# VH-VL binders against Uncharacterized protein y4jR: the designs that were tried, part 2

Target 1, 151 residues: Uncharacterized protein y4jR, of Sinorhizobium fredii (p55518)
Amino acid sequence: MKTLIVEDNPKKRASLVEYYSSEFPSDDLEVTSALISGLRVARDTKPEFIILDMTLPNYSPDENKGSRIELMPFAGREFVMRVNRMSIKTKVIIVSMFETFGVAPRLITLNSLDAELRDRYPNVFVEAVHYSQAQADWKTAIKNARLSLDR

## First folded at step 1 (VH-VL)

Design a10 (framework fv_amivantamab_arm2)
Fold by ESMFold2-Fast, scan of step 1:
Structure a10 (fold): chain C 151 residues (1-151), chain A 124 residues (1-124), chain B 107 residues (1-107)
Amino acid sequence: as target 1 above (151 residues)
Amino acid sequence: QVQLVQSGAEVKKPGASVKVSCETSGYTFTGYGISWVRQAPGHGLEWMGWISAYNGNTNYAQKLQGRVTMTTDTSTSTAYMELRSLRSDDTAVYYCTRDSYEWLRFGYYGMDVWGQGTLVTVSS
Amino acid sequence: DIQMTQSPSSVSASVGDRVTITCRASQDISSWLAWFQHKPGKAPKLLIYAASSLESGVPSRFSGSGSGTDFTLTISSLQPEDFATYYCQQANSFPPTFGQGTRLEIK
């Protein structure tokens, strides 16, 4: 299987890669760190499984000529919507460090975003889970989602 | 060079609210986050929550959820922490500290620069 | 929440001594541990981050080691200004949690 990881945080990215490579060593894994590069790889390679962060920069530091890195809190939501419009056969899981998004008093929770994405994009979106290195919930979620693609 | 300067001591009655400010200088405010940590008399350090100065994302300690709000004002490079429905056991020195702008990177930087602390006394 | 257990709760030492403080996490935190020095009337000061990385400006007599659940802060040759309370803190998962502190006192 072709799997894409889109994650800009080096520590979390390393953990995701280590886990996925160990659990599914025969899969072809590609890794990117920004929204735009992630979308290009998805379009060009049509991965069957995508592991995605909710908060991503538009461009990685290597792609960004300037010193500033602009993070987009809802980049993962944008990514899911755009991948859905590509009409490729893929499933997306979001693994996020953040439990809340936006500004007080109108905060949006990860659980609320999960419910929204399941409702709007049921053909491509699987679920959103919280990342914690101390807990293994995200590992179980990734494994279950990936195994559901085996027929 | 890098400094976090907090507002002065406060004395409040139970049920009141307090809002502590943390004015920063010497670095790019929006490149970091701010954690709030308190210490009650005779107790250890207790984390209250974190806010990204970059995008305003927050994460609060579960026991304070519903009572605490953290905000930033990028025009003044200032972070704020408001605690509502004060109880006597909220009496503590409150610190702001510079942290990473995204939570998972917290361990890369640590809480490397701290404000001087603000004593909040809650008594009738 | 991850519990951080620090030992000893206090230690008495003399200038020139080697002092070791330990910290145990209730769960694997990899290397995501920091050490702080705290003196009365002052804010805490970061000494070590990522278990073993010395913060800029901190004297080389301070060192950190460990990974997983067991961590150590060592002061190789105690100086008068080192008498303080020391805290460990895990940065692996929300909420970050602190040890209860080790008070380092003059013998």
Scores: ipSAE 0.000, ipTM 0.497, lowest interface PAE 13.1, mean pLDDT 84

Design a11 (framework fv_amivantamab_arm2)
Fold by ESMFold2-Fast, scan of step 1:
Structure a11 (fold): chain C 151 residues (1-151), chain A 119 residues (1-119), chain B 107 residues (1-107)
Amino acid sequence: as target 1 above (151 residues)
Amino acid sequence: QVQLVQSGAEVKKPGASVKVSCETSGYTFTSYGISWVRQAPGHGLEWMGWISTYNGNTNYAQKLQGRVTMTTDTSTSTAYMELRSLRSDDTAVYYCARFYDSSGEFDYWGQGTLVTVSS
Amino acid sequence: DIQMTQSPSSVSASVGDRVTITCRASQGISSWLAWFQHKPGKAPKLLIYGASSLQSGVPSRFSGSGSGTDFTLTISSLQPEDFATYYCQQAYSFPYTFGQGTRLEIK
């Protein structure tokens, strides 16, 4: 199995990598930190499983010479849509530190994004879950999604 | 059907600014990025920049940084490209193009807008 | 910036000929390469994406190959409507860059 992690926060990324590597040591794991690099790896390697953040920079600092790095609150939604159009056999789970996105009065919740993505992309999107270092819910969600791919 | 329709030709003097529009239809506007590409007479294609219709993030070619601004209006499914401090070497046909699929392919293009910069 | 260099800059050919155009990237771009056809007075037209995938509606006489730094566009049996300028374009990293173009002319 080839799995891709797209996560820009170094601490959360390290936690995801540590958990995934210990739980599924036989999988080939690739890690990226930005929307566009993630999409390139997905297209090139066609990973069967993708663990994705909702809020990502478009480019990592080394990819975006001289431009300010801005976090895109809905990057994960764009990623799922574009991966769906690649017509690759993959499943995507979103693991987010944030439960709300945008600014009032245009706030969107993680739950509403989850419902939207499950409705629009049922063949590729699994679910969106909240990340907290104090809770293990995200670990259970990742494990369940990955095990479902073993047929 | 997918269509990108650009605003009409412009004639400008050096130092002026121009704003070209690209009105889209036939698809979900926020599902694709918009890139701007120009071609000066007798020259090849030159990428100017990209804007995400989803979040408004932009990336501009370095030679145009500081002179170009790309924006979108989701309510009208329209993208805009404004180029300031025009020079004679900005004379070109300007195209908007939809990013295809996984972020790099330009699958549908506007018809082009000729911008002539002359004194 | 990734520099894209096309060869040849121009080629003269006859209808029915096999034509090959090459594109070289200054660094590895995996398969993130597209080919476009451009005719005077028209917008560019996408022919090939992902180095080798034929865009829907494009005739099967067009094919693309290559990966990494070296890429080729082939027209197996040239038709009258194929006389145009062809551009390669990398989508690996910003800024996106095009080759200088290859003009395909009637012999």
Scores: ipSAE 0.006, ipTM 0.501, lowest interface PAE 14.0, mean pLDDT 84

Design d02 (framework fv_daratumumab)
Fold by ESMFold2-Fast, scan of step 1:
Structure d02 (fold): chain C 151 residues (1-151), chain A 121 residues (1-121), chain B 107 residues (1-107)
Amino acid sequence: as target 1 above (151 residues)
Amino acid sequence: EVQLLESGGGLVQPGGSLRLSCAVSGFTFSSYWMSWVRQAPGKGLEWVSAISGSGDSTYYADSVKGRFTISRDNSKNTLYLQMNSLRAEDTAVYFCARDLEYSSGWYFDYWGQGTLVTVSS
Amino acid sequence: EIVLTQSPATLSLSPGERATLSCRASQSVSSYLAWYQQKPGQAPRLLIYDASNRATGIPARFSGSGSGTDFTLTISSLEPEDFAVYYCQQYSNWPLTFGQGTKVEIK
């Protein structure tokens, strides 16, 4: 299986890669760190499974050529929408360090984003889960989503 | 509040072994990545090894792979570094260092005072 | 491994002067760079993380800037306690690496 990880945080990315490579060593794993590079890889390689962060920069540091890195709080939502429009056969799970997004008083929760994405993109979106270093819930969620693709 | 205290350093002959300990207090030990960083006399800092909060993931500098083993006992709030096949170039002050929980990466907000390891005949 | 090169090796200045320290990476480390201060006989102290964020308790005269491969630590007006060795460290890739250090010494 072809799997894509889109994650800009090096520590979380290392944890995701280590877990996924250990659990599914036969999968063809591609890793990228930004919205635009992630979308390009998805379009070009058509991965069957995508593990995605909600908050991402538009361009990776290498692509940004020394410009300031600006994080987009809802990049994951944008990614799911655009991947859905590509009409590729894929499933997306979001793994986020944050449970709230935006600026008070206009705060959006991870749970409300999860409900929205399940409703709008049921063919591609699986779920959004919280990432915690102390808990293994995100590992279980990734494993269950990936195994569901094996029939 | 937060304290890291190294012990176990000393004089050892080339080819010998030592085990370093780092006792911690003031935080939930199991939630934090920990590292060993060393500094040879008059030289700069060199990262040696890192271990995840659960102990499931470990990383090593190429200079120590196969000779050093990092481990932790979360029930005792203690980090360890088992050093085997010691060489003269391993002579250094060894610091234990704490990484921030949920940080963007591995940078160290608290350090111990260090313990000196001297490898000499 | 990513090599970090600090310059100058030694910076001789008087109190009140501005210190500008450089750290260059052999490949992009994004903003995943920290700065430490070390005084003789002491453990290092975290000054800056994520290239530009000041650690808790660090005076405003310390600032960090840069991204990619070129980074700068600036001390706007040196105080006597600032004469020390400064190290940069990247955490973009394993293994973690430090620069060789810049010594800021009194004239």
Scores: ipSAE 0.006, ipTM 0.613, lowest interface PAE 9.5, mean pLDDT 87

Design d03 (framework fv_daratumumab)
Fold by ESMFold2-Fast, scan of step 1:
Structure d03 (fold): chain C 151 residues (1-151), chain A 123 residues (1-123), chain B 107 residues (1-107)
Amino acid sequence: as target 1 above (151 residues)
Amino acid sequence: EVQLLESGGGLVQPGGSLRLSCAVSGFTFSNYAMSWVRQAPGKGLEWVSAISYSGGSTYYADSVKGRFTISRDNSKNTLYLQMNSLRAEDTAVYFCAKEGYDFWSGYPTFDYWGQGTLVTVSS
Amino acid sequence: EIVLTQSPATLSLSPGERATLSCRASQSVSSDLAWYQQKPGQAPRLLIYDASNRATGIPARFSGSGSGTDFTLTISSLEPEDFAVYYCQQRSDWPYTFGQGTKVEIK
């Protein structure tokens, strides 16, 4: 199985990679850190499984052409939409450090984004889960999503 | 329908100041980065300045850094360019341009432009 | 800065003819190149992004190709509304730069 991880935070990325590589050592894992590079890899390699952050920079440090990195709070939502429109045969799970996005009074919760994406893109989107070092919920969610592809 | 409408251009003497405005409609202004691009008479296009969707990051061409300030008011759907210490070489039509969420081309991809406003700096 | 050089400066053609416009970069821009159309007194309009992708609403007669340093915009059969100035733009490095333009005019 080809799997893609799109995650910009080095510590969270390392944790995701370590967990996934240990749990599914036979999978072909590719890792990117930004929205644009992630979409290009998805288009070019057509991974069967994608683990994605909700908040991503548009470009990675080596793609950030002379400007500072700005995080896009809804990048994961845009990623799912674009992957769906590419008609890629894949399943996407979002793993986010944040449970709210945007600025008051227009705050959007991870739960509401999860419900929206499941409704709009049921063929590609699995779920969105919160990342916490104190809890293993994200590990269970990744494992269950990945194992469902073996059935 | 997406519309961008610039205003505030005019004739000014060297060393003077002008503030340009760009009023937008037809899209959620607070979701997109914006830029100013200028065109001197008979010349090509030159990128001048950019501002992130939140206003938290601003960028400038070396030719205007320290003299121009880009800003935005998301509650008013308006982009601004404050131009100080104007020089003859700043004479141009100034366009505001919306950055597209164009995942293939990246930033900036200018998918919509205003009509432009003329700034003439002469003594 | 990356310099974009367009050629020819002026292309004189009749409606129905094929137009081929070139843009050459002083260093590699990968596929990070866009094309814009500008008519007299009007703002530019995005035609092509990422070297070869048509923007929404742009007719199929417009196509882009190339990568690295050499890029081409092709208009397969000129319509009266296509007589305009065309600019290429790179987003590969900061500052973002435009070519000097190619004017497509009626012969």
Scores: ipSAE 0.000, ipTM 0.495, lowest interface PAE 12.6, mean pLDDT 83

Design d04 (framework fv_daratumumab)
Fold by ESMFold2-Fast, scan of step 1:
Structure d04 (fold): chain C 151 residues (1-151), chain A 122 residues (1-122), chain B 107 residues (1-107)
Amino acid sequence: as target 1 above (151 residues)
Amino acid sequence: EVQLLESGGGLVQPGGSLRLSCAVSGFTFDSYAMSWVRQAPGKGLEWVSAISGSGGSTYYADSVKGRFTISRDNSKNTLYLQMNSLRAEDTAVYFCARGRLIYGSGSWFDPWGQGTLVTVSS
Amino acid sequence: EIVLTQSPATLSLSPGERATLSCRASQSVSSYLAWYQQKPGQAPRLLIYDASNRATGIPARFSGSGSGTDFTLTISSLEPEDFAVYYCQQYNNWPLTFGQGTKVEIK
C-alpha cells in the first residue's frame, strides 16, 4: 500500500514514521511537511492511506521562494476537502497535537472538526485523533484505520 | 548485483543544454526514489533533484528550479536529468544515487553511480 | 534550508588513533542523518543511516550517535584506508542538505 504522511513537526513526524514503518513494513511510505506539497503528492501518487496534521504551513522553507512561512490552523480540513475533489481511492486520518484551533473567542475543538469532516467527506475521511507521545491512542487509531483498508 | 552507470556529461557553453542518463540494474527500479547529487571540483556534495519511484513526484534544489528537469523511464530502467540554461556554477561531477524504498520522501543514498563530469565554460 | 556544520574541517591523525567527527544542524533533524565516506576520484559510500545504524558491509570501528541537532561519527581505531573526506547529510526536510565535509588526513 502507498501511504502518505503530511506533518510539519519533526519530532511528531519521526514518531509517526517509526511507528508506521514498524507496524506496516511492506507499505510504501512517503512523507511531506506542507499543505501544497502534500496535495501535489496525493494527486501524483494517489496514496491509499493518508496520515495528516490539522495545522500545516502552505509551503515549507524549501518550497517558499523567500516568502514568509505562515501556519494554517485548518490546513488539514482544506486538505481533506481538496483530496475528496480529486476522486481518488484514499482514506485520511488526522493526528493533531492540538485539541482547539483558532483564537478566542472563535475556538473550534478537534472533536467538532472530526464530526464536521465525517459528515461532509464520509468517502475519504476516517477520524481525527489527538497526538500525545505519552499515550498510545493515536497508534491504535492509525492501526485500525489502516487495517480497515485490507480486504 | 546493483549497478548505477551515468552517461551524457561533457563540455558545454554557458546557456547550453545537456541530458544526463543513469542506467540501472540489479533491483526493482520503480520501487525506489532516485536522486541526482553534484560535486563541484574541490568542493562538497550538493543535492540537486529527486524523483519518486512512479515518477509522479519531483523535487529540486532552488539553484536549479526552472532549468533542470528530472525524469525516469521505468520500462528502460533509466533515470534522466535534462539540464537547460547551463551556467559556469553548474560545473560539477553529477552522481545518480538510489534513495530509500520510500517513494518521494527524503532519503539517505545507497548505492551511488561513479559520476559523470559536466564542464560549463567557453 | 537546514544548514549542517561539520567540525573540525581537518583532522590530522595517525593509524590506530580514534577519530571523532561532529555534525551540527541549524534545526532539529530528529534521527534522519546519514554519514558518507569519499576517497579521491570515487563516489561517496554510505557508512551510517538513521544517525546510528551501520550500512551493510561497514566495519564495526565506525559508529554514529546523536539526535536532534548534534551528531557524532566515531572511528575507534583508524586504518590506512579510513583517511578520506566524511560528509553528513540530513533527510528530515527538503531540500536535502550535506555538511561541508571533514578531511581525515595522515599526520
Scores: ipSAE 0.000, ipTM 0.493, lowest interface PAE 16.1, mean pLDDT 85

Design d06 (framework fv_daratumumab)
Fold by ESMFold2-Fast, scan of step 1:
Structure d06 (fold): chain C 151 residues (1-151), chain A 124 residues (1-124), chain B 107 residues (1-107)
Amino acid sequence: as target 1 above (151 residues)
Amino acid sequence: EVQLLESGGGLVQPGGSLRLSCAVSGFTFSSYEMSWVRQAPGKGLEWVSAISGSGGDTYYADSVKGRFTISRDNSKNTLYLQMNSLRAEDTAVYFCAKVPYYDILTGYYGMDVWGQGTLVTVSS
Amino acid sequence: EIVLTQSPATLSLSPGERATLSCRASQSVSSYLAWYQQKPGQAPRLLIYDASKRATGIPARFSGSGSGTDFTLTISSLEPEDFAVYYCQQRSSWPLTFGQGTKVEIK
């Protein structure tokens, strides 16, 4: 199976890659770090599984030409929308270090984003889970989502 | 900072020619698709033509195909519309507009910056 | 060509009321749809792009929704400056096309 990881944080990305490669060594894994590069790989390679961050830059540091890198808090939501529009056979899981997005008093929670994406994109979106050093919940979520594709 | 300024409009007789210009400032002109959109008096918007950032690809509405030619000079930051064989039906305000992004990856960002328009009147 | 049909042609409302404007495409345009506002004597102003994204500087009272063939522009509470003509526009296929416009006028 082809799997794509879209994650801009080097440490979290390394953890996701290490876990996934260990658990599913036969999968073809592609890794990107920005919204646009991730969407390009999804279009070109049509991965069956995508592990995605909610907060991403539009472009990688190289593509941004040394300019300030602005993180978009809802980039993962945008990614899911566009992948759904591509009409490819894929499933997306979001793994986020943040449980809230935006600025007070209009904070949006990871749980509310999860509910929204499940409702709007049920054929593509699986779930959104919190990434925590102390908990293995994100590992279990990735494993369960990936194994569901073997049915 | 970002500005589009059209010029070259005026009164012309049927069968005549006019060349419109759109002077661009405040962004990297060669990186963006540009369009011409017109509006006849009291009527709605009608897209006329588009050109890719490099100038390699051009597109036209059927009503102007074969008569109008869109072009650009990236060294002069200027967009052009050469209008030949003009008809009374071509009477309109002509706007130039910038398109930031368009494709499956980035989506359609719309025409985010417009000029003020230049009036073309075709009558005898 | 893809035909965009806007309804109603004219919407007569008072300040403070909600305006709901429809745009229907003759075939699917996915989310490649934008909304523009035009006031008399002025160039159009981009309001919404990619069906639902608010353009820079556009007030939160403007929102867009829909995909495929049915799209809606909503103004949650009309301000005096919102009385204008609104156009939808598609970029799914060539040639690019605009709807005929919906005029939002004072009741």
Scores: ipSAE 0.000, ipTM 0.482, lowest interface PAE 12.9, mean pLDDT 84

Design d07 (framework fv_daratumumab)
Fold by ESMFold2-Fast, scan of step 1:
Structure d07 (fold): chain C 151 residues (1-151), chain A 123 residues (1-123), chain B 107 residues (1-107)
Amino acid sequence: as target 1 above (151 residues)
Amino acid sequence: EVQLLESGGGLVQPGGSLRLSCAVSGFTFSDYYMSWVRQAPGKGLEWVSAISSSGSTIYYADSVKGRFTISRDNSKNTLYLQMNSLRAEDTAVYFCARDSPTYYYDSSAFDIWGQGTLVTVSS
Amino acid sequence: EIVLTQSPATLSLSPGERATLSCRASQSVGSYLAWYQQKPGQAPRLLIYDASNRATGIPARFSGSGSGTDFTLTISSLEPEDFAVYYCQQRTNWPPTFGQGTKVEIK
């Protein structure tokens, strides 16, 4: 199985990679840190499983040489929509450090984003879960989503 | 000065065991994935094994899985490769190589290499 | 696993000439391709990472290009110290794999 992780935070990325590689060592894992590179890899390699952050930069620090990094709070939503349009056989799970996005009065919760994405993109989107380094809920969610792809 | 120094190579009989060490200096060892890459006499490069910064994630080439064990001791800045059930086909120079730091896992390059240590499996 | 095929197997050239080395992947590796130089009795030395970025300390005569499945390493004007074996390497997917090498030798 080909799996893609798209995560810009180095500590969270390390935790995701170490967990996933330990749990599914035979999977071919690719890791990237930005929306555009993530979409490029998804199109090129057509991964069957994608672990994605909701808030991502458009370009990684290295790709954005000499430029300031701007985070896009709904990049994960954009990613899911665009991957759905690619018509590839994949499942996406979102793992986010944040439980709310935007600013009042346009505040959106992770739960409402989860419900929206499941409704709009049922063929590709699995769920959105909260990430906490101290808790293992996100590990269980990733494992369950990945195992659901095994027949 | 950044340096990787391998040791532990030598002559061993088929079915025997050998442990390689790679002593690391000049950078924060615990920030990097580390790999072992080997090269048989007159042949090309073949990746053998990789280990994450903390040691919790480990990869092996199919040809060595079940026989080799990669490990690291971050307190001693040392990478290890325990080689069991050695075969003639394992004869090679074994290189220690610095892999991606966790922060730059997107990068696929080995940027620092040791000098290598020769392992000869022969009767 | 992804197979990398390098061509030609051997390039026989003179100092001052341009060397062009090819690496082709059995499936897309995006831009996650590196090039290494190896001299007899020495460890490999990283030249290019992520298809086109020169590693620290690598002379400007070395350049990399390509994406997807087709990659090229170019040495614009060969110096005597450039006669060596060159390897491409990918890690788009685990395991990382290397090409079989291209030997650049003096005519």
Scores: ipSAE 0.000, ipTM 0.502, lowest interface PAE 15.1, mean pLDDT 84

Design d08 (framework fv_daratumumab)
Fold by ESMFold2-Fast, scan of step 1:
Structure d08 (fold): chain C 151 residues (1-151), chain A 120 residues (1-120), chain B 107 residues (1-107)
Amino acid sequence: as target 1 above (151 residues)
Amino acid sequence: EVQLLESGGGLVQPGGSLRLSCAVSGFTFSTYAMSWVRQAPGKGLEWVSAISGSGTSTYYADSVKGRFTISRDNSKNTLYLQMNSLRAEDTAVYFCAKGEWELLHAFDIWGQGTLVTVSS
Amino acid sequence: EIVLTQSPATLSLSPGERATLSCRASQSVDSYLAWYQQKPGQAPRLLIYDASNRATGIPARFSGSGSGTDFTLTISSLEPEDFAVYYCQQRSNWPYTFGQGTKVEIK
């Protein structure tokens, strides 16, 4: 299976890669750190599974040719919408370090985003889960989502 | 209306322990990450600790790691900071602060603060 | 950790004058910088987040600008209630850090 990880935090990215590679060693894993590079890889390689952060920069520092690097709090939502428009056969899970997104007065919770994405993009979106180094819930969620693709 | 009310500050000897509380009202407490920020007399602000809305993720400044424990009780709308092995340099007003974003970068609502004095 | 240096340490101005406060970072914080106002005996109050966005309820005379390592808070025309200490804060790198503060006092 082709799997894509889109994660800009180096420590969390390393944890996701280590877990995924050990659990599914036969999968072809590609890793990116920004919204635009992630979307390009998804378009070009058409991964069957995508593990995605909610908050991502548009471009990595080395890709940003003169434009300001800006972190997008709802990049994960944008990513899911764009992947849905691409009409590729894929499933997306969001793994986030935090439980709220955006700025006052337009704050949105992870649970609210999960419900919204399940409703609007049921063909591509699986679940949004909280990442915690101390807990294994995100590992279980990733494993369950990935195994569901084998059925 | 949103309110954060700290309590539990006081005078304590070096090596002692103290627990701070922050009572929260006016927003869905379990939705937001919370932080403790302190300010030593006549000095600037220092971020101390943060906890996610669910309580499963905790973060600490290096100066307090291993000595302080942040926790929350979402059923009581209360944030806690357990402070152990207190040092003179921990003397400060401790503020309870609500995070604005998932990234905890801006603190949009603050409590009035509670004074902790560590002296021999 | 990222060190934030604020200048000047003290600004002595009269009501109606323009105040310009600087915050310099030891390394790039992109646009992930906030400004707070604090009066004696009170908690800090958020003024600006992400370099240039005014927080809810903050008067239009407050504005922020800058990116990377060089940031400015401007108060276009000082009101009596604006005389306070101002702090910058970055969230670009963990741990989050604050500047030492700039005191704006009556001339």
Scores: ipSAE 0.000, ipTM 0.481, lowest interface PAE 14.6, mean pLDDT 82

Design d09 (framework fv_daratumumab)
Fold by ESMFold2-Fast, scan of step 1:
Parts: C-alpha cells; sequence; structure tokens
Structure d09 (fold): chain C 151 residues (1-151), chain A 121 residues (1-121), chain B 107 residues (1-107)
C-alpha cells in the first residue's frame, strides 16, 4: 500500500509519521508539505490512502526560494477535488489543527466542511477530524480509514 | 510581474481555422493549469477550454468540443488554442487565463489583454 | 450546466454608498464561487474566491458571503474606481460557468 501525507506543520507532521509508521510498517509512506507538491506526488504515484491538512501553503519554503507564501485555508478541499478528478482508487482523510476557517464574521467550521466533502466526493473522501495532542481520536480515525482499504 | 500576452486573432470566414497563442512570464508556467475564456462583443464571460499543468488532461465547453484543441508547450511558456470549423457565434475576444492553483477546475487570478476573433462572411 | 443568475442587471449608486450584488445558482455549488471585476476595455480581475476569501491586493471594502445557491458581493462604501461590471463564477462542476454580470454605474 502507498500512503501520502500532506502536512506543513513540522510537529504535527512528525506525530502523524510516527503514528502511521508504527501501525502500518509495511506501507510505503511518502510525505510532502504543500498543496502543489502533494498533488504532483498523488498524480505520479497514485497513493491508495492520503492524509492531508485543510490549511496548506501552495509551495514549501524550499520550493519558492524564499518568495512570499500564502496559507490556503481551504487547500485540503482543492486537493480532494483534484484527486477525485484523477479517478484513482484512493481514500482521503483530513486531519486539522483548526476547527474554524475563513474570516469573521463569515466562518466555516470543520464539521460543515466535512459534511460538504462527504456530499460532493463520497467515493474518495472519508472524513475530516480535529488534531489534538491531548486526545487519540485522530489516531482512531486514521486507523479505521486505512483498514477500510484492505481487501 | 506576471504577464500573459495573446496573439493570433483576426478575421476569418465561417468554416475557417485560426490558432491562438498565449506567451506567459513572471510565474512558473509548468506548475499551473491554464484556460481560455471568451467574451462576445457586449456580452458576458464564457469559459471555453482548460488544460492541466502537465498537459495530460484537457477540458472543453460543449459548444467547442470536437472543433477546438487546447495545448501547451511548457519549455516555451506558451499556451495554444487551435480553432477549426469556426462559426459566427465564435466571434469574441479570447482571453488567456491562469488558474489560481494547479488544478484546471478553478478560478483565474491573472488574465491576458485578449485577442479578437471575428468570424464573418 | 450550472446557470448563474446575477441581480440586479444594473445598480445605480453614488460614491460612499453600499453596494449589494446577488448571484443565484441553479443548483448548490457549496462555497465554490468567485467574483470578478471588469472595467471597459480591460481583462477581468479576481476579487473573491471560495465565496468569502479576498484575493491578494483586494481592498477590505469588498466582501463575499453565501453558500449553496445564494451568494452576495458587498462593497461597503463605493469608491470612484469601483464603478464596473461584476461577474460571479462557479467551479463546482464542469463546464465552468459565469453569471451574466451586474453593472455598477454612477447615479
Amino acid sequence: as target 1 above (151 residues)
Amino acid sequence: EVQLLESGGGLVQPGGSLRLSCAVSGFTFSSYAMSWVRQAPGKGLEWVSAISDSGGSTYYADSVKGRFTISRDNSKNTLYLQMNSLRAEDTAVYFCAKSRIAVAGTYFDYWGQGTLVTVSS
Amino acid sequence: EIVLTQSPATLSLSPGERATLSCRASQSVSTYLAWYQQKPGQAPRLLIYDASNRATGIPARFSGSGSGTDFTLTISSLEPEDFAVYYCQQRYNWPLTFGQGTKVEIK
């Protein structure tokens, strides 16, 4: 099984990698930190499982050579749409440190984004969960999603 | 400075052909999907065609499918639109538009000045 | 195809007034809607993407709201340079479609 992690926060990324590697040591794991690199890897390697963040930069600092970057609050949504269009056999789970997105007074919750993605992309999107160091809910969500891919 | 410059427009008879080009600079062309969007005189915007960052996927409006072909040359930073079997209703200013992100099905953050195509007898 | 209907067709206002422009979709487009400004003889300029996010360099007086089928672009206090035609666009489904436009003109 090929699995892709797209996560720009080094501490959260390390936690995701450590957990995934310990639970599924036989899987081939690739890790990227930005929307465009993530989409490129998804297209080229066609991973069967993708763990991604909702908020991502378009490019990593190394890729943009110190140019200005913008964090994209809904990058995970764009990622899911593109992957769905690839028509590959994959499942996507979003793991986010944030529970709200956008600008006040117009805010969108992680729960409402989860509902919209399940409605729009039922064949590829599994769920969106909140990342918290104090709780193991995100670990359970990742494990359940990954196990659903086994024949 | 991001710049998109269209060329190749002109007057053509119904049933004729034209090839539009869009030369780009100021961004990494190979990292973004591109589109052609047209606007008939005094009318609104109409999406025509889109191409993925690699050129591996192409998309067309039903009105042009089978007649128009979108392509790109990433080594030359140039987008193309081959237009065949032209009709009077194809008369419009054709804009080259940069996708905001890598995916083709998106919004356009930069546009060229447009090139006018007139299909008339 | 998803049809976007903009209203009003023309909005006549004075500088300093609030402008409220509507865009209705024939089916739900979630939040996958953008707004563009076009001045005579110029290419369109992206203002708002994904219903409510301001594009780079766009003044704070521009704001977007809505989800599903009903969307609004608000200009809190019109400046002279804001008198233009405004278009909405959806990216929910192929083909990509635009509304017919709302012209904001000086009263």
Scores: ipSAE 0.006, ipTM 0.513, lowest interface PAE 15.1, mean pLDDT 85

